# Ledger of designs, part 4: VHH binders against Protein ECM9 (ECM9)

Target 1, 377 residues: Protein ECM9 (ECM9), of Saccharomyces cerevisiae (q02202)
Amino acid sequence: MQSSLPLCREFFEKITAYLDYHDFRLTITANQPSITLPYYVDEKAHSIELIIFKTTFLSLFQEAHTYFNKTFSDQSGISNENIYYMTVGFLLTTPENKTVYNVHEDLLKRYFQDNSVLVIPDLLVKEVRLIQRLLCSSNNRINKSSSLWILYRKLFVLSLDANTLVLPDILFVFHSSGSQHFSNYYCWNTARWFYDNLPYNKRIELFNLTKRFCFQNVKDCSSWSALAYMVCQQEEKKTDNIRDFQRLTSSFNVPFKINKVDLNFQVQPADAFTQELVKWIDRTYAADWPPYLCLLQITKFNITLRIEMDSVLLTWRNEILNFEENSGHIKMINNTPIVPEKFSNDLLTSVNFAHFGYKKLFLNKFLDKNKKEQSDS
Below, E stands for the ipSAE of ESMFold2; O stands for the ipSAE of OpenDDE; V2 stands for 0.75 times the mean of E and O plus 0.25 times the DockQ between their complexes.

## First folded at step 1 (VHH)

Design g4 (framework vhh_8ghr_2; at its last look DockQ between E and O 0.26; V2 from the best seeds 0.00; counts 0 for: pae E 16.4 > 2, unsure alone 63.1 < 65)
Fold by ESMFold2, look of step 2:
Structure g4 (fold): chain B 377 residues (1-377), chain A 121 residues (1-121)
Amino acid sequence: as target 1 above (377 residues)
Amino acid sequence: EVQLVESGGGLVQPGGSLRLSCAASGFTFSEYDAIGWVRRAPGKGEELVARIYPSSGSTSYADSVKGRFTISADISKNTAYLQMNSLRVEDTAVYYCARESYYDSEGFDYWGQGTLVTVSS
């Protein structure tokens, strides 16, 4: 009886045991022929990695699933602690299971009302670490789980009254999760939610992290879209994420947070960011669409920025005309510049077709946006 | 016992300078605590003129004082400062140091006694 759910318990303890490490990573990977261990901890001077092999991961799922089915037929060994550990097994293996997710959350809410519901030492601290480390997982189903990202928001709200804070590790979570999975929509949508609800100094840090990530991961549409969102929030604040935060505080009976005295804070003014991005596009011969789409998103419905773009548009138009005169017409298929076959092995020319092609696409979409606004005026 | 003690107020002519200090005791600055300077002029409401997060050094200012006032902090002394330059008659007010915690439902939870700044000929 004391060995009920041994894998679920073991991995809960392993994942939550390193609370003073800032660089923890969870990796689920294929079995290697030269390694017979079911898992191991790779401890380094500055980080810890828990590596779980696929067959052990599947055994974990089977253990949790068997216990879940037991709750319908045989109540031997059923306890709140075992139900909690079972749900941890499902969070690790199938985080999209809404029924188990709801059971997990209900146990946490009941614990916050009556600490005797779960007799697990340091449960809040361990729960926060569990969710943060799951979101840094190498497994796409775990890392991209909308349910886990929503639980992370809820844990932030619940932690407002506790000594344990989500905030110290939040930047690592976004950087790690975003870097492991290209265009991680749920990660970057959650970054928008936190941007709207974080204290000012943490908003600065999140903005700068997101910006650095975008320039280091130019093709990542989700991160560029989040950056555009953050820049636009400085100009006209959308309230959807603020209302969701308030809904959660009400739902958990956490005290309503009073609005602070308003200072006109900007992390980086939208015109300064726009100038920086244009200069970067020109300097690097940017050959991927997401930075250009970011410009379109920022300049949408902002008359001041649209006017400031006039000289950029003239310059880019002249560059495009000169390039086409010297190198040939830029062909577009599905809004993607096509490199002619005769240049397929010429890297510089291939980059130039993409670079000037995306400038041409930007110009066309920018002008179509302005024509629509003029006709609607 | 959380305590905030302001000092450095006084009488100054327009164009002059003053430096206010706010010594904090009874708590150690955390990553999420901020110190704000709030002023109340005769017949007017509260205005947050400056805020600093001492752990990161991040600062912000009201438009009315930007370029003239500078907020700073010394973490080792648990003290925040407000350097006020190019003072104007409309800067005359009682200046309060206040603590802001992200987890406090009330916003500013602790206030100093206030220090009077008078700008007049």
Scores: ipSAE 0.000, ipTM 0.250, lowest interface PAE 16.4, mean pLDDT 80
Fold by ESMFold2-Fast, scan of step 1:
Structure g4 (fold): chain B 377 residues (1-377), chain A 121 residues (1-121)
Amino acid sequence: as target 1 above (377 residues)
Amino acid sequence: EVQLVESGGGLVQPGGSLRLSCAASGFTFSEYDAIGWVRRAPGKGEELVARIYPSSGSTSYADSVKGRFTISADISKNTAYLQMNSLRVEDTAVYYCARESYYDSEGFDYWGQGTLVTVSS
C-alpha cells in the first residue's frame, strides 16, 4: 500500500495499538529527540504516556498541512485512507480546524453507510480509542477542543448500534480530561449531555464521579456548574440534550430509539445534596466561590430548599459576626474577600477571611429580594 | 448472531428452589444492556420478575418475588442467573431471559427460548 502520509498513519497506529488503560497522556516536549526514536512510550501497569518530541510534532503538522494544500492542485494518489490519515494529523496538531474536522466526520459517516469507503480494520474501535486518548491528553489545545467533544458524542451514538461491541469509557474520559485541563468547559458541558441521555444507573455513576471531582477541585467552575445542573431539574435544557441525541441517531441512520420513560427521578434528592454540600463547606473551610455558587444555583428556584436554608443562614451569619469581632471586618472587592496585609503570611487566618468572606457573599446574594423577584418573573 | 439460552427449569414442590441460567452469545454485556427474567403464567400476561445491569450489578425485582428471588450476572462467563427460593404454586410459568437496551424503545429486543417452571405437589 502506497502512503503519502507515513507520520500521520504511524501516530494513528501507535495511539490505537495499545490496549485500554486508565491513564493515557499525550505530551509534547522540547527535550532532545533520539534520531531513531521520534517519540517515546512510557508504559506502566495502569498508565501510558506517549511523549512526542517537538521536532516530530512539527513534522506531523507539516505532513498533514502539506497534503491538505496539495489536494487543491493535484488529485493524483488521493485515497480515502490518505484523507483519513491527514485528518488524524490535523486532530493531533490543529483540532479546531473545522474544515478538516468536517472532512473527517463526513468520511466516518460515509464509512458507516458503506464499509468499503475505508479499508481500515476495526475502524470504530480505533476511532473511539483515538478520540478518548486525545481528550485525555495533557495537551490543553487537544483536551479542550469543542470539535473533539462533539465527535465524542457522535462516536457514543455510533457505538450504541447493536452490531458494535465497543463502548466509550465515559467515566474515565470525564475524570481524566477534567483533571488535565482546569475548568474544561466543553468537557463538563458534554458531561451534562451524557447525564441527560444515560440510563439511571449510569447517571448515578456520572453524578458520583462529578461530585467527587468537584470536592477535590474546589476552584473548577465548569465541573461545579455541571454538578449544580445534575442536581436541578432543568427541563428545557434536558429536552434540548435529548433532542440533540435523537438528531444524531437520525443523522447516522442508526436503527434504535431512546428507551426513555418520562420519569422525573433524581439521582440524589436535592435536599439531601444541599445538606451534604453545606456540611462539606463547613468541614473543609471552603475558601473558593464555586461551591457557594453551586449552593446558590440549587436553591435559586426551589422554595422548599430556600425555607430549609433558614437555619444555615442563621448559623453562617453568627459565624461571620464572631470572626469579624476577633479578626476585623471582612472587606470585599469585586466579590472577592480581601485578606488584610497583616495576615498575608498567616495561612489559617487568610483561609478564614476567604471562607467567611464567601459565606458573607452567599448570604448577601441569597437574601437579595430584588434578585429573587427577578428570577421568579 | 445474538442468542440467549436458558437452562435450569423443571418440576419442583412448593417451598423448593431452582436456579435458572441464561448464557449469552453473539454479544458482550455492555454498560447499557440489562438482562431481565420475564415470566408468562397460564392465562396471564407477561410479568418482569427481575432485572440486572451486569456491568454495575444494579438489580430490581417485582413485588411478588422480593426476598425470594435473586438475580445475578457473571460478566466473565457472559451468563445471568435467577436463584428462586421458597417457590409457590403461583410462580408456575415459562421463564424467559431477555436483553434490554436502554436505547431500544421496544423494551426487550432479544429473547431466549423460555424454560418451564412448574411448582406443584
Scores: ipSAE 0.013, ipTM 0.386, lowest interface PAE 7.9, mean pLDDT 81
Fold by OpenDDE, look of step 2:
Structure g4 (fold): chain B 377 residues (1-377), chain A 121 residues (1-121)
Amino acid sequence: as target 1 above (377 residues)
Amino acid sequence: EVQLVESGGGLVQPGGSLRLSCAASGFTFSEYDAIGWVRRAPGKGEELVARIYPSSGSTSYADSVKGRFTISADISKNTAYLQMNSLRVEDTAVYYCARESYYDSEGFDYWGQGTLVTVSS
């Protein structure tokens, strides 16, 4: 039966091409007068970029929408295949449509229930790649779609089934997606979820990837928050993430295999990380708040770390005082260090104002938290 | 079919060195599997000597062999290694290579046939 959704099908075929390529970029861009084709594929030695033009994007939406309306009006002759392609079109064009999301999920569930283990892996691989590539797209609406990130969690659970091969590169999506769009909350929230539900080796990998990302993206508050969590997991959040994982496994009839994850295992001891972070901050003259906030979050939950921080606090205090003596008082507005106008053209001094300013902010917040904890005890 | 084949065992004098190899087939080193070396000495129980996660390169050792043994993996060859230095008489055992699935509650799910290491003066 000729697919009634040729455009959506074509899109699916293109986006699930080159399944072995890790570096696949989906780009949505304006029409180019010189290009009459609906797609442009830039194939490099180790990377693929699929470019969708705006007109193509709209056409995909229209095709999917037309079929959707038809299925609602006439339930006769509904093809699961066509419905799948329809939903694929909508995942691209309207990723936050809950109705479409549910239809897509239900279809996948039925497919996995009805089909033998032999056929399931191929579709699952394609599905995972589809969602990964959407999540790593250049489009903010798609990249930051909470629905797609939830679906990614579900696909992970499905892949854990003894009969399904899990893609070895399941973790790249966080770095790749995060690199496309700044401070992707859902991306890094999902990373936290994965961290709590991954086996030891993958947890290490994710931790290192996250740490690397943070050090390369000093302004990305979402990733730094995730890193802080990975260092000092909050028991409540951890429990919630594990419960959610269990719920999903149950919903998909995946045998719950006891996460042999040593729940007490830390990839990096919090004290070691704290020391590393402090050194990094000092070495790089960190001029953005997220690293300091990360440090603050880690030290908030560990009394031992707080004690160890005393020497750091003293050192930073002296540094700040020395700086202020020489360069003037650091003013804070809305927790942002202000660079005096006279230094606006001095890059080094500007950076120093930010660096020492955020140290100052850190000290203030650190001490304030200590006071509150003492008052609540 | 999943197979693990150990090699490199033999007779060595105290203070000597051996390198064991574990060639894996039927599966590829993945993020879901760890490779472990487990030894069984005569009259003693099983001891996990070393573990490696090939995907991350993370390693762990028993206290009894720490600083003397090194576990490694070559993903391209789908082979794990155990470099044993400064061997002691108490290291005499049959050494098994085993695969551990992270998602299996039973720990090591596949074992090799083992290779005998004898340390004797």
Scores: ipSAE 0.000, ipTM 0.257, lowest interface PAE 12.5, mean pLDDT 87
ESMFold2 (binder alone), look of step 2: mean pLDDT 78; pTM 0.798

Design g5 (framework vhh_8ghr_2)
Fold by ESMFold2-Fast, scan of step 1:
Structure g5 (fold): chain B 377 residues (1-377), chain A 121 residues (1-121)
Amino acid sequence: as target 1 above (377 residues)
Amino acid sequence: EVQLVESGGGLVQPGGSLRLSCAASGFTISSEYAIGWVRRAPGKGEELVARISSYGGDTSYADSVKGRFTISADISKNTAYLQMNSLRVEDTAVYYCAKDWSGYEYEMDYWGQGTLVTVSS
């Protein structure tokens, strides 16, 4: 029966090393060039990738679970350091285990209670580095873990309260996590939360990253929903996040006493973004719904934008009519454009049926929104 | 003050269909809050399978259920639905109706009691 955890400790040390690198990737791969290598570190000028081979990953799983079973069957002879390394092994291999996650968080609480104020910033930096790098993992169980995303928010709030700001990797985390798992709901939901709580300069960077990501990932409804949320914010909207911050950190017995919310939400004027999105849709022949839904969402309660859409609606209506005259009527089934069988092997015509079909769906839904808005006025 | 009551779970054969309902009280669906369906299978972690935005009716789905599940909301009945088609053994789980407090953040706690869906032959 093991009381030591060499693999769990080794991977904790590797993941938290390399302080000067903000673009850190954690990759788990079935392709193993040699059974003598448990992992490989690919270090470049501005990035590092830690590649863990599947056989080593399975050994890590076994080490952590064996220790867990022994620890919960026996009442004594265990160290907090070994328990911590065990929890790291679980976060890497079975992040869905809430019991072990709670043990990990409880150990962090003990560190805040039992250690000098002088060492707390170093512990936060190490823990933030661990969690950020786990969220950048190629493993879908890790990068979509709701517990890890919530801990990430808690660590951010704790860093503010400790008079320490750990923001260098945050943009890479959202880009990497979003790219590793299509429509990563927890990733983009957490991006909304950070958008509300980041300082203005980082808010601009997060907005620009989210917009670029959406334009490169047209089918990703989660990222497009986050983008629409960000566009709908205004300078006049006041958010009192003290309650939320205290809620997230209350379990650590570290009360949040300072309001760190930057209330400047003017990143890109909504009309300028709307014009950019319309032009992007036209230029790229967007053939998927999320960009059109984003356009619906940002115009829902903005009367000025709705009026400005009149020219777009006229242009798109004429385009649809011209297309249908030449190619036949666009059929819609449950909000999905249907490509006629005779065009199924014609990729360009198929894309055009989807493109003009979603423009047609947008027009119909926009008119329904106008009727609803008028009845509510 | 806030309560979500799930119903519609049960035993079904692979390839079958079920419709889950979530009756909300203490708040209005499709106003300030997003509603999602989260499932937990025995011995597995939690998974957000479907979400509908509190305003505009924007929907999103996990890859595992895309094309098979449909989320909807009836504002007049203050009820959200999850239509589950082409059910698989892997869909066996307790399904929870979850509320996003602010429309931008998912809470860890489930407001509903959950409804069990068992897919077996």
Scores: ipSAE 0.000, ipTM 0.124, lowest interface PAE 21.6, mean pLDDT 75

Design g6 (framework vhh_8ghr_2)
Fold by ESMFold2-Fast, scan of step 1:
Structure g6 (fold): chain B 377 residues (1-377), chain A 121 residues (1-121)
Amino acid sequence: as target 1 above (377 residues)
Amino acid sequence: EVQLVESGGGLVQPGGSLRLSCAASGFTFSDDYAIGWVRRAPGKGEELVARISGSGGYTSYADSVKGRFTISADISKNTAYLQMNSLRVEDTAVYYCARVYDSEYFGLDYWGQGTLVTVSS
């Protein structure tokens, strides 16, 4: 071995191996009684899964933490390479450790300015590959780590330098990470940041991916909030995301300019999306709040859409009244439709109360906003 | 309006050669814009294989293709080329031509439709 951190180095090498498949999964699982291997690789034509046994994961944790403690008491024999491998071990086992995260980021910044700082072949390529694979892992401590999502933004900025040929696979990462962790706030918050900073063709792709994901994941409030954001294009938050991007480019000495024509183009007209969402709600018989909240959020800042909703409001009001005449009044507790106890074992009627209940909640909240607006004028 | 049109893809045997062309319209090659070639194989991520400044000043290549692929531009025809020599089975992919912001360093903004390159016996 060329390192005092054999497990940290080994797992860095395995995760960043030459095979560059779209579907690379990192899984941590309990040891099987008949297996003595520390890990194994399930390699298929279009996918790779690295399966790490829990005991090996704990050994990796111990190796990284032991070395970290040693670096404060004995600096003899410490190399930047070993410090880097130690930080990789922390990203795998303890990504919430801000001190070690800062050490990792500082090493990358120094390397970008002077590549002699770290003698690791293809470091930027491997770093992007590592972080993407961590964010796509099944480990919820890793895939929702705010530090790793922030690092991903920084790696994207570094990848824009004319001397690098690394392209982060952002669409796959958002889909995969979003699928691994229900309502992954930092995943979908980062998607908003990318949406505001990506060139036009990539913004279209990210918007379409987010929309498709939402339609397939009706309960995921984080992805639906991101979709609403992309449709509404709130200028204040967009400006903040652009300024953050500019701050990162300055931090890494990457020059940049934004083509305002491309950034100001609407990916899908808000009225067309609103019509699509209403039809989708009706066709799927949506019985969860996030689609309705999305519809409410996109109409909040657009008076034209409020007017266009008149026919929808009338149709939904009539549907609710007809349902209530036949099944009894829909009651709300803390903005949640309540299914009467007599129908608790009737799945279809329970779904009907949820569907028409959320339509009723939408109508009440939509009309309340209009009434407040009228009282202020 | 910006448009990029690729041509020249096809089936070739290992060790063979192909030349891909990318005709650009709606913008001119300049110091503010470059052309990149990006490939995507089934089940794999995107790889930027080559890049050239529109003015023909600078070229760069991925390590996987250095010495085998050559990117060039004909400014008078507003067309970029990717000469691919000593092709390997692992070069099989859809190849996309994309515009790069040179002076703005913003990345890839407009893409062509892609052209399939299949390297097999």
Scores: ipSAE 0.000, ipTM 0.238, lowest interface PAE 17.7, mean pLDDT 79

Design g7 (framework vhh_8ghr_2)
Fold by ESMFold2-Fast, scan of step 1:
Structure g7 (fold): chain B 377 residues (1-377), chain A 124 residues (1-124)
Amino acid sequence: as target 1 above (377 residues)
Amino acid sequence: EVQLVESGGGLVQPGGSLRLSCAASGFTFSYDSAIGWVRRAPGKGEELVARIDPSGGSTSYADSVKGRFTISADISKNTAYLQMNSLRVEDTAVYYCARDTYEWSGSEYAMDYWGQGTLVTVSS
């Protein structure tokens, strides 16, 4: 009773309380003079926000750290359940502490080794919910944690074998984490991994979500790189994921069979998407490099797509020439279009230099790579 | 290693304007850090007056300065600015540039690296 880690336990319970799909956010905020509550749950029709006040967050930190110090000084009579709740407190307050993270994962491994196949699915559902909701938090230390993203992949593989599915929430996790952390490398790297390992219908949904996200987040290099990767998986082939799945889950020593995921078809033909992307660039007057880099990566080594780009190249070259005749030559420094000093306070002209500058950069890089495909004779 | 250097403070009359600058070294404005301006008047506590996200996509202001102060950042120069217009006697304080690691978004308690401060005095 005196050592029950009441705050760590309560936050674990609050974070894992809801079974149905909901937009979940974890927010840490300053204390308000008129509010003395330790935390607040803002529950709406399709969204839940757990708001933790600064004073409560510090109390949670202190509770977890005090227990951690006791655990290392007194090695007798401490329960695995209390150690688990302590690790949850650390994941919420100091997610970068790899020592405590390793304790958390080791407790999961021991639970899977010591319990029957009938009990494991219930734990997996709660652990997946905990990790998904942490990755959707507004705290950028948590939502970019490489350890948590790797654990998420491990839990996904374990869920396939335990006949538990968490697929409905996956799309929200990528959208939420991507939205809360600009260019979240581990988020979008994990999206690539899920794209390779999801069943066909969910791959289509993930591709469409990634495309929609990119079109709404022009500057996000990580999401645009993931989109290019998804489009470039054009070959009709079965991916052999067994070795990767075994590597991720070998330490859990579960009695489940690791199964292959079949990837027989591309979600969208590269030619159709390439045409859509070109039209999107022109329609939105894109003035940032990531869409152009995506287009370059997609067309890089595909001879058919390179030939189909001839009309686009001609159009864009004529647009650039017309702009340069009226505004002066576009200068590049370190592959970035430079706005001349006389136009620096002219928003429209500045956007024009960026737009036509990146088109010019694309043409130069595209033509250079196209020429290098030809043998010099 | 990590250093923030403020400049641009001084004496100004009520209704006047000042522009504060914060030059960062030892780190870059990145996905996991933002810049805030925090002020402390003699005998008063800290007040977070303005904050800017590392991507430059979002800014926030204290109610006391909304519509008068504007925060901006030049990522290429690794420098943040606070444009202060329609200054009042109550704006007299030492202004600190501070790094926000998003741990307590929108809180003065989230700041983990602070500059030396620059004094702004508004008097006639």
Scores: ipSAE 0.000, ipTM 0.105, lowest interface PAE 21.0, mean pLDDT 75

Design g8 (framework vhh_8ghr_2)
Fold by ESMFold2-Fast, scan of step 1:
Structure g8 (fold): chain B 377 residues (1-377), chain A 122 residues (1-122)
Amino acid sequence: as target 1 above (377 residues)
Amino acid sequence: EVQLVESGGGLVQPGGSLRLSCAASGFTFSDYEAIGWVRRAPGKGEELVARISSSGSYTSYADSVKGRFTISADISKNTAYLQMNSLRVEDTAVYYCAADFGYESTWEYDYWGQGTLVTVSS
């Protein structure tokens, strides 16, 4: 590949098309129809899915790597457009390749200093669309890529200057990426970064999305950790995220446009959220640890919330005692409630052992933490 | 071009040892999820013998070769190895090096070498 990269270019163009669809998904599949197609577009009323067949994806891998090995190492006479398309092929097939990622990022930085460096129409808009859609893909190598999530933060900063930020897509990206990969660390870590740097009205939307996602994904420790962070706000981490944002705005010569006053408002008061979470736990008979850990983390250093928990602790203690009187003592192994063998085929009783077991674990950890803090002071 | 090239096969007596090598070109070890060694004997189907993750953190072996075979990778040389010790007549097969890029949760390998013949016979 001397002058062009047909597959890399074609997939860049295909992925960055469809401006009017918020629900765009990228799927890689081995289930190829009897007719030999490189890809298929499944179009619905308000969503679109680009399905790339595995054989075509391997061809894309081969095209990008062949260009890199034979042409890129001799950079004489290579167009920046061809280098860009080659890097897109790597982002689709091998996003963990740091050398090519750095080439991609360097081209973008040079482009935003001098638009003549890359002659691609609406490049920033297409780049944002490309990266968002990659992060929403079903491929776990792509949707959890630390490099792509870091690039997404940088694109957010660049989009502020161009006024091209599409916030509905940002919310979809976190929801979609979180759904595609259980406990997606970089997804939810990036959500914390966005939460600390977004204006108040957009922080509300992101908070509500994170809360709804957690309530629907009880076992996802990464999303629940992000929710606890958003409610309790650790000063050191918030300062780091704000400082990182300011560093990026300086490095890209973007004027700081976010009103700092907005960053100081809480989306939901911690006491109101704590009450909501307790009621949710009771109503849903929550039988997994992350909601309880979230409750523990939120109350960790808040004296007022700890006092308000007294009535909850009393109620839960009485519920546990009543359950144990009827069903036997709840045994814990490695912080996990054990369901007695005689009840293993009774789904309701099994759920009850988990539910009251985690309430018991919460009580023990809450009380132990309170005792330690009192002895330390 | 992306390819895998095997070497090191041959004729050995029972109880002997061989080391197979798989040289990758056109990509690096960080570009794939895992490298595996798959063998096929005339009287048997395909058997995954050993697998190593690209990070080197995880290795797995077929029960038939555990304790006798060791898979390793040299990132700097872009080469994977299969050290075969205490060879048995039943180990006679064509051995293939295969790269898995992790696009699916299936045991489908994306690139295969040409294969190298290992014969264990007196």
Scores: ipSAE 0.000, ipTM 0.250, lowest interface PAE 17.0, mean pLDDT 78

